# VHH binders against FAS-associated factor 2 (Faf2): the designs that were tried, part 20

Target 1, 346 residues: FAS-associated factor 2 (Faf2), of Rattus norvegicus (Rat) (q5bk32)
Amino acid sequence: MLPFRFTYYTILDIFRFALRFIRPDPRSRVTDPVGDIVSFMHSFEEKYGRAHPVFYQGTYSQALSDAKRELRFLLVYLHGDDHQDSDEFCRNALCAPEVISLINSRMLFWACSTNKPEGYRVSQALRENTYPFLAMIMLKDRRMTVVGRLEGLIQPDDLINQLTFIMDANQTYLVSERLEREERNQTQVLRQQQDEAYLASLRADQEKERKKREERERKRRKEEEVQQQKLAEERRRQNLQEEKERKLECLPPEPSPDDPDSVKIIFKLPNDSRVERRFHFSQSLTVIHDFLFSLKESPEKFQIEANFPRRVLPCVPSEEWPNPPTLQEAGLSHTEVLFVQDLTDE
Key: E = the ipSAE of ESMFold2; O = the ipSAE of OpenDDE; V2 = 0.75 times the mean of E and O plus 0.25 times the DockQ between their complexes.

## First folded at step 10 (VHH; framework vhh_7yz9_2)

Design x2 (from v6 with E28T S30D; at its last look DockQ between E and O 0.75; V2 from the best seeds 0.00; counts 0 for: pae E 5.3 > 2)
Fold by OpenDDE, look of step 10:
Structure x2 (fold): chain B 346 residues (1-346), chain A 123 residues (1-123)
Amino acid sequence: as target 1 above (346 residues)
Amino acid sequence: QWQLVESGGGLVQAGGSLRLSCTASGFTFDDYAMGWYRQTAGNEREWVAFITSGGSTTYADSVKGRFTISRDNAKNTVYLQMNSLKPEDTAVYYCAADYEEITDLGEYLMDYWGQGTPVTVSS
């Protein structure tokens, strides 16, 4: 009966191969990989019981990812539903208490039927020759790598020995990978810190430059303001001088000392200097004001006061006196001493 | 913080060409393998192309001969030149980075992912 089975399986394989060219294998489309895994788990438990290695609860890709991330061994079992040795292997070897203990303690375990799309996909990747099929996968030299393959019926003790051997042989690589990962992480952290420090420094420099710019601008503005003030003051002084000159040019001629209608006025200035000039009694008090104003030593703003009686002379047009009185009307005598009071600070 | 930013997606007519770019920051680009994935609505993300840190490339069968992955380490950028585009290529394309090299054992989760760029191929 052995030759017939062999021939049958060979023919079936050939037919399957031929059919692959004619009809795409329905297993080639993975639509629900999680469902495939769950379905297999249920089928497995139904057939072999609940005493089995802990099945990885996720897709093959997830199992690979976790094995990579955690730097763990991943044992992959591909179940051949139609293979004669599958039941015996599962019942006697895979579900043996010692095997369960070993697998659960030292590796992740992912399993699926090759009749399921997810299992079929994995089968295409791992390219098993016969069943039962086990592959040990780990991260080695920055690559997920099959580090051991077990194909065919195997006894529990032999399975334990083989798995242990594979793991022991590759333990140094795992340690190396862990160290490398740690170094990489440290380097990354350091780089990040450096970058942050650099950015902080850059920001600080930028802020410093900004402040300097602002200070320069402030100083420039202040200087401009001072210059404008100086110019304004100079203009004011020039205008004042021009006005004084104008007043001087417009003054009536000084009367003769022999003129009976003349008044001699002695002006006492705030600086204790004295200035004398004659005026006509008929002249307005504005004339004496203009005379004083035209003097270089006179204040910018002043009033003229008489002492007997003490009074301020209305020499400038006001609301009360739109036309200032004449010297005569103001009650001045032939000789008068008038005091000039500086009002510039008022 | 690491970042992958895809660009170059858009609408293209069947038979046309498109070039996707992905710029990386926040990690040592030269040490990482880079890849492109695509995802259609309601389907799982599938890998399209990979390029190792050493520059070796691999392609999915569906895009082989039409797509070309390349990298410029000086620019921290990976590219996907897509030629002879088909309506079936319509998807959101994702850039991914991984420190570990690409394996023929199957897909696994990449370390870093971009936000994706949409590609629409009209018939």
Scores: ipSAE 0.490, ipTM 0.817, lowest interface PAE 1.2, mean pLDDT 88
Fold by ESMFold2, look of step 12:
Structure x2 (fold): chain B 346 residues (1-346), chain A 123 residues (1-123)
Amino acid sequence: as target 1 above (346 residues)
Amino acid sequence: QWQLVESGGGLVQAGGSLRLSCTASGFTFDDYAMGWYRQTAGNEREWVAFITSGGSTTYADSVKGRFTISRDNAKNTVYLQMNSLKPEDTAVYYCAADYEEITDLGEYLMDYWGQGTPVTVSS
């Protein structure tokens, strides 16, 4: 709260301060409420001596706030500089030793001349009818309240009696306010403790549920990943089967055994089974690969080797053989035995 | 925790209206008196409006007839309806609360404060 307000518009404040020296404030004078109270205190001591009740050194606002906070009586004195009874009251009543003792021991004492702006402002708020004027203020029923007013010249013994009467009549209210304040503070502390415990319990439950959700989501993601891998492998197998069927459909017809350019080839597969088929000498070796690939039993990847001399036949296009040779160009006889070698990369 | 949070501030043209809200938490709102204050740069904070726990209202002379303070205890919220706004109303507006009142002794003083919400009235 405080850091936000402290730093809010520091730059603007500096700029406006500088502008005040160029554009004078429209007020005709500087307002100094504390100065008004200090001025009265000095004037009082000059006229009546230094033996007097201790003055509250602060504004009326500060005195009210402190009296409320400390649960103290506040005695407010408004001085009429031009009233004929003011000197008599100050000299003989306020400065009487027993009055000084009472005020100093039992209350806060705020005083100001009504000729000063601060004193005049308080005069308008308290609406005194005549001088000397005293008002007793305290917290009563949750509100700062004037509980006694003394107006006109009063002798020191009568002043003591009247102030004591006002305080005694209201002291039980002040005790009640003190007790209610303590009870209210205890209730707020207990509610704060319960709110903190509830929030901690709620956060613990939310964290426990969050951890369970994360674990369930983790398990579901792992299961989903495994399922996706299985589905991908099934799709891969289906694609392979479709490729084998396409190659089978595109194979050239098998030549007649009586064809002079017919080559009968016996293939030895990796599972030790044998498959034979006739080819034409003019056909590319790719036909051999396509035939073997179309077989249900063939490996996914394989190479084809001749028996003697032992060599790998270039049956698929490669960098070395972009256009694989014909059976004739590869030097195959009318009857050949070829070996199929498995080249799997699992 | 104990907290007052203001909202509803902003920029408005002269003659316009705004409603400020202040939401309280961490205390028994129904029992507290509430108030609104405002502050311009280089000046002291100024009381604007006050509402008791029982709903009685009081206003500074500068805003009487234009501003209305109200409370909704079910929502722990106090409102300041500001009508017929003037450039002089430009300030940061603060919500305040107190259980123990200082009123009508020439002062309106409170111990608990919000962060403030800026209001700018252009013209």
Scores: ipSAE 0.571, ipTM 0.844, lowest interface PAE 1.3, mean pLDDT 85
ESMFold2, look of step 10: ipSAE 0.205; ipTM 0.626
ESMFold2 (binder alone), look of step 10: mean pLDDT 82; pTM 0.826
ESMFold2, look of step 11: ipSAE 0.222; ipTM 0.652
ESMFold2 (binder alone), look of step 11: mean pLDDT 82; pTM 0.828
OpenDDE, look of step 11: ipSAE 0.273; ipTM 0.711
ESMFold2 (binder alone), look of step 12: mean pLDDT 82; pTM 0.835
OpenDDE, look of step 12: ipSAE 0.303; ipTM 0.723
ESMFold2, look of step 14: ipSAE 0.229; ipTM 0.651
ESMFold2 (binder alone), look of step 14: mean pLDDT 82; pTM 0.832
OpenDDE, look of step 14: ipSAE 0.325; ipTM 0.738
ESMFold2, look of step 15: ipSAE 0.117; ipTM 0.587
ESMFold2 (binder alone), look of step 15: mean pLDDT 81; pTM 0.823
OpenDDE, look of step 15: ipSAE 0.381; ipTM 0.772

Design x3 (from v6 with E28T; at its last look DockQ between E and O 0.13; V2 from the best seeds 0.00; counts 0 for: pae E 8.5 > 2, placed apart)
Fold by ESMFold2, look of step 10:
Structure x3 (fold): chain B 346 residues (1-346), chain A 123 residues (1-123)
Amino acid sequence: as target 1 above (346 residues)
Amino acid sequence: QWQLVESGGGLVQAGGSLRLSCTASGFTFSDYAMGWYRQTAGNEREWVAFITSGGSTTYADSVKGRFTISRDNAKNTVYLQMNSLKPEDTAVYYCAADYEEITDLGEYLMDYWGQGTPVTVSS
């Protein structure tokens, strides 16, 4: 029902809404509709005294809104300043104690002069025929509706009777609406509680799924990290083996035992094994390192020491020895024992 | 009884953003149009934005393009996203609800009002 009703009225409603803010633009106008009400109240008290019904202090639309919200009757009085009966009505009817008591206890009371801008625009809407003018407005069938109009001079007893009659004839609409609002409020609280419980359960399920997903991803990343470490270690081992094979293939040939420049070297490895090989005095000490590196049993990192005198042979280019010497330049004899010291843990 | 509770106000620098929320209870939210108003000290309340029960939006010229009103009927909540804030946006912001009755003066009847949430935009 709402979509169809809204469709037919929405275009007009949007246009009226936009026109309201554009057409009565307070930015460009000096308007004071609440001031119009206050001004009337002051004028009323000056002319008729301070004993009067309590005036609603706000605009007509605000009074309508409050009457709708509170499910109260709204009595609207339009004051005709120039009408001969206005003074008598205000003094003798509105200010009568029983009228004051009725209005104050049973309804909201909005009043304004039709000579003021706010009163004038209400006059244009209500289109009164004569003064004094009263309209009774209440929520009826979900609309603020004029349910009674009183025009012309009226005595206080007759005013009370007619206002009471209008209210009594229409009170059942307000009672029914009050009951419906209570039922809707109770239904909304229940629905809100159910919706909140559902959303809380959904959030809990989503949080559990998020944590489970994060844990699975964390486990996968850790497993992948371990696998990468294994592959990196295997690649390192393969690279070392390939490098050892490459060095073996690049070694110069072993000289004959009969060669006068032949050097026989016995290497004592860290595992106490021994390896012998002949070298040529003219060869760089790097050949010794390359030979030992090519051996399966040699450490990954090592240094080569001679004894008597004890010294570390510069078989690898270093800051101290950028160009390693030959076996001859290092002072090696025709038969030499060298010691291989494991440096792998350093 | 009905209630409108605003939240999300605070202090922000010019050019910044805030998101106001207004949660409704005690009435059928989906039947109501929702609006945001603001008020500076000593001035009358100024309309800011309006969203119908059907979701159509309208904005005051001073905020058009910078503010966005939206609603979530499942949460009974209306939002005001305020971007590119200026010092003149400093005010107390009020949420309002309207049962979409238009008076014979062409004005919406605002049925319910919140208590307001302060917004301060420093220069």
Scores: ipSAE 0.012, ipTM 0.355, lowest interface PAE 8.5, mean pLDDT 81
Fold by OpenDDE, look of step 10:
Structure x3 (fold): chain B 346 residues (1-346), chain A 123 residues (1-123)
Amino acid sequence: as target 1 above (346 residues)
Amino acid sequence: QWQLVESGGGLVQAGGSLRLSCTASGFTFSDYAMGWYRQTAGNEREWVAFITSGGSTTYADSVKGRFTISRDNAKNTVYLQMNSLKPEDTAVYYCAADYEEITDLGEYLMDYWGQGTPVTVSS
């Protein structure tokens, strides 16, 4: 009966291969991988009971990812629904209490039927030859790697021994991976800290430069303001001097001491200096003002006061006196002492 | 913090070409394998192409001969050149990074994922 089975399986394989060319295997499209796994779990429990290893509740990809992330062994079981040894394996070996304990304590366990699209996809990746099929997968040398394959019917004790052997043989690699991961993490943290420190330093430097620029600008503006003020003051002084010179040039000639119509005026200046000059009685008080204004030692703004009686002489045109009176009209005598009061600060 | 930023998506006519870029930051790019995935509405995310840290490339059968994945370590960027685009290529394309190398054991979840860039191929 052995040759017939072999021929049948070979023919079936050839037929399946030929059919693959004609009709894409409906299992080739995985639409609900989680559903496939859940469906398998239910079917498994219906057939074999609820005492089994804890099934990974996720896709094969998720199982691989978690095994990688957690640096754990992943045991993958592919169930062949039509294979004669599948039932015996599941009942006697996979669901044995000692096997359950081992699997649950030391590895993740993912299982699916190859009749389901998700299981079929995994089958295409792992390329099992017969059933039952078990693969032990772990992270080794930065790669998820099959580190053990068990194919065919196996007894519980032998299963335990084989799985234990595979794990023990590869334990050093897991330890190594853990160390590498830790080193990598430390390096990353350090780099991050360095980057942060650098950025902080850069920002500090930028801020410092900004402040320096602002300070320079402030100083420049202040200097400009001072210069402008100096220039303005200089212009003011120049204008004042020009005006004094103009007034001096426009002054009437000084009368002779022998002129009976002349007034000798002694001006007492705020600086206690005295200046004397003669004027005509017929001249306007504006003339004496202009004379004083033309003097270098005279204040910029001043008024002229007489002491007997004490009065301010209206020497400048005002709304009240658009035409200042003459010296005669102002009641000045032949000799007068007039006081110049400085009004510059008023 | 790590970041993957995709760019280059958009609308293209069937038979046209598009080049996607993904720029990485926050990790040592040269040490990581990079990959492109795509996802259509209502479907599971599928892998498109991988490139190892060493520069070895792998492609899904559906894109083989049409798409090319490449990387520039100096720019921390992975690229996907897509040629001869088909309406079936319409999807959101995601960039992914993983420190461990992708194996022939099947795909697994990557360490880092971008936000995705949409690609629409009109008939």
Scores: ipSAE 0.396, ipTM 0.767, lowest interface PAE 1.3, mean pLDDT 88
ESMFold2 (binder alone), look of step 10: mean pLDDT 82; pTM 0.833

Design x4 (from v6 with L109F; at its last look DockQ between E and O 0.09; V2 from the best seeds 0.00; counts 0 for: pae E 5.0 > 2, placed apart)
Fold by OpenDDE, look of step 10:
Structure x4 (fold): chain B 346 residues (1-346), chain A 123 residues (1-123)
Amino acid sequence: as target 1 above (346 residues)
Amino acid sequence: QWQLVESGGGLVQAGGSLRLSCTASGFEFSDYAMGWYRQTAGNEREWVAFITSGGSTTYADSVKGRFTISRDNAKNTVYLQMNSLKPEDTAVYYCAADYEEITDLGEYFMDYWGQGTPVTVSS
């Protein structure tokens, strides 16, 4: 019966191959890869029980990706549903406790039927010749690479030995990849730190420059303010001088010493200097004020005081005295000493 | 769970431009090649553009010079810039992802597919 089965399977394979040219294989379309995996797992458990290696719960690509990321071995099993040795392999070898332990401890395990679209896709990639089919895949030279292939019925002990051999033979590559990855990561971290430090330094420099600019501007503003104040003061002084000159020009002529209607006034200035001038009794106290104001030595603001009796002379128009009194009205004698008090600081 | 979400589809006038985006989640995006496909009613899905994990791009002859595929790994997003659109470009556009090492198997062997985004180009 063995030759007939072999012939039958061969013919069937040929027929399937021929049909592929006529009709696209429905398995060529992957619609639900995860569903394919789950379906296979259920079928597997139904047939062989729940004592099996842990199936990777994802697509083949996901398994590859995780194996790459984790730098782990990936064992791939392709199940041939119609192959005579598949049941025996699954029951006796794949589900053996020692095999389960080995697979679960040292590798990821992905499995699918080739009758499912996902399994068929993987089959097209791995190009198995017979079943059962196992492939060991790992990251080598930056590529996920098949590093071992096991095809055909195999006993549990032999399976363990072969898988162990494949792993041991390639362990150095994994270690090297891990080291390289670590180095890359370290370098990346270092670069990032350097970049951050640089940016921080740049920001600090910018801030310093900003502060310097602000300080310069502040100084400039202060200088401008000082200059403006000086100009204002100069203008004030000039105006004051002009006013003094105007007052001087408007002063009545000094009476003669022989004029009986004249008053000799001695002004004592705050600086202890004395100034003497004659005025007419008929003249307003404003005239004596204007005279004093016109003097270069006079304070900017002053009042005139008499000592006998002591009083401030109303020499400037006020609300109380809109017209200042005459010297006569103010009670001045022919000779008077008047005191000038500086009010500039008041 | 993996997901591809397309966006950017819509109505555009002939000669106009449109940019499609596809955002990926649930897998290591940087390890995957990404592709754009399109399908019209009653027709088979056709390949439009492909970009490898390394950034190499390929285009269908029908869109060459007009479409540009690009990717941003930091955003897990692939883009399709479509310029000089024609009424013939009207289709549902699909984003697809495939592990780079097995992409040679063709469009039917893509690992992940989006739900599609419609593009209508009016005359």
Scores: ipSAE 0.020, ipTM 0.556, lowest interface PAE 4.3, mean pLDDT 86
Fold by ESMFold2, look of step 10:
Structure x4 (fold): chain B 346 residues (1-346), chain A 123 residues (1-123)
Amino acid sequence: as target 1 above (346 residues)
Amino acid sequence: QWQLVESGGGLVQAGGSLRLSCTASGFEFSDYAMGWYRQTAGNEREWVAFITSGGSTTYADSVKGRFTISRDNAKNTVYLQMNSLKPEDTAVYYCAADYEEITDLGEYFMDYWGQGTPVTVSS
C-alpha cells in the first residue's frame, strides 16, 4: 500500500538524517581507496567472469590525473550492488566483446561499488540518479568535465553507439588542448633561453666590473709600492749620510807635517776633484777608506788604486786580505797620489 | 626548468599567525592556478586552498575564515596567510600549480609541486 510505503520512507528519512548527527555515514571516511577498487575487480570477476574491460587499478583521483595528463577519455562506472539491473548490465553490456574492445582501445575505465568508501566519495561528486551509472569525463575548457551521463539499463549495441557519439562530439577539445600544450612548452623553452641569456649577460657585466676593480686596485698598489720605494731610497740616503758623519768622527787625528812618519796623500776622485790628507805610516789602509767614505763627494762604492806599480790597494777586509796592511806594509812613499774608482755600477 | 619554492614555515603558538610564500619560476605564472596542500605524518596530502589564474579563491572547510590565499603575479608568488592557528594545522605545507582550474569531480594530481615547508603549532 502506498500510504504505508510513503510513511515508511518519510520516517526512515528523518531517522537517517538524525543518525548523521549521532552516527556519521561510515563510507565518508576513506581508509583504503586502492583496496576498494581491487575488491570490486575481484568481485566482478567472480560474478561475471574474466572477460571484461581493463579496470584502472588506482584511486579515482589518480584516474582523473592520468586522463588529464594523457588527454584521454575516462569512463567511470558506479556499481549499485543492490540495484536490480546491475547484474544484467555487467553480464550483457560490459562483458560484450565489442564493448570490451571499445573501452580498452579508446578510454581509461574506472569502476567501484558505491557501498565502498572510495565509490561513495565518487558518488558524492558525480551525484548519480540511478544504476547502472556511467559518466564520461575528459579535459574540456581547462576543466575535467563530465561530457556524458548514461543512467539505467542499456543494451550493448546502444552503449557502443552512445559512447562513440560522446567521444566523437568531444574529440576536437582534446586536439585543441594538445596543440595548446605544445605551444606552452615552446614558449617555456624560449623563456628559459632568454633567462639563461640574461643571466649570462649579467655574469659578463659582473666579471667586467670585477676586472675593472682589480685593475684599479693593481694601479693603486703599484703606486703605493713606488712611493714606498721612494721613501726607502730617501731613508737609505739619510742613513748613508749619518754613517759618513760617524766615520768622520772616528778618524784618527791628522799627523803634524813635521812628523817623520807622516804620509801626504793626494786623492784623485771620480769627479776630477783632488783631496789631500796626511796619514801615519803605522795606520791601516782602512783609515784611507774611512777618510774617503766620510767625504761628501765620495761614491757609495769605490776602490783605491796606486800607479807605481799599478795596483788596487786592499783598504777593506776581503777574503784575499782579511786584515788590511799598514801604509808602510803597502809600500807607500812619504808623498803619494792615489786614484778613487767608482764601483757603484757593479 | 620549472620550480616552486615555499618559505615562511616554522613554529608558532596556538592562536598565532604565519604567512607562507611560494615563488614560481620556469613557467608563465599568470596563466596558472595555484594551490596549497598539507600533509601530516602517515596521512594522504590534503587540499587547503586554491586560487585561479583570474584570482577566484576556494578553501577547505577546515580552514575557511582563518586562512587567506592570495597571489602577486608581478612577483610570481602565491601566499597563504594563516590566522588563528590550531595544533591540528601542524603539517608540511606544499605549494602546487596547475594550468587547469580545480574541479569538484574529485581529487587529482596537480602538475607542479614544491618541496614543502614545515609548520608546527604548539598547544
Scores: ipSAE 0.155, ipTM 0.608, lowest interface PAE 5.0, mean pLDDT 84
ESMFold2 (binder alone), look of step 10: mean pLDDT 83; pTM 0.838

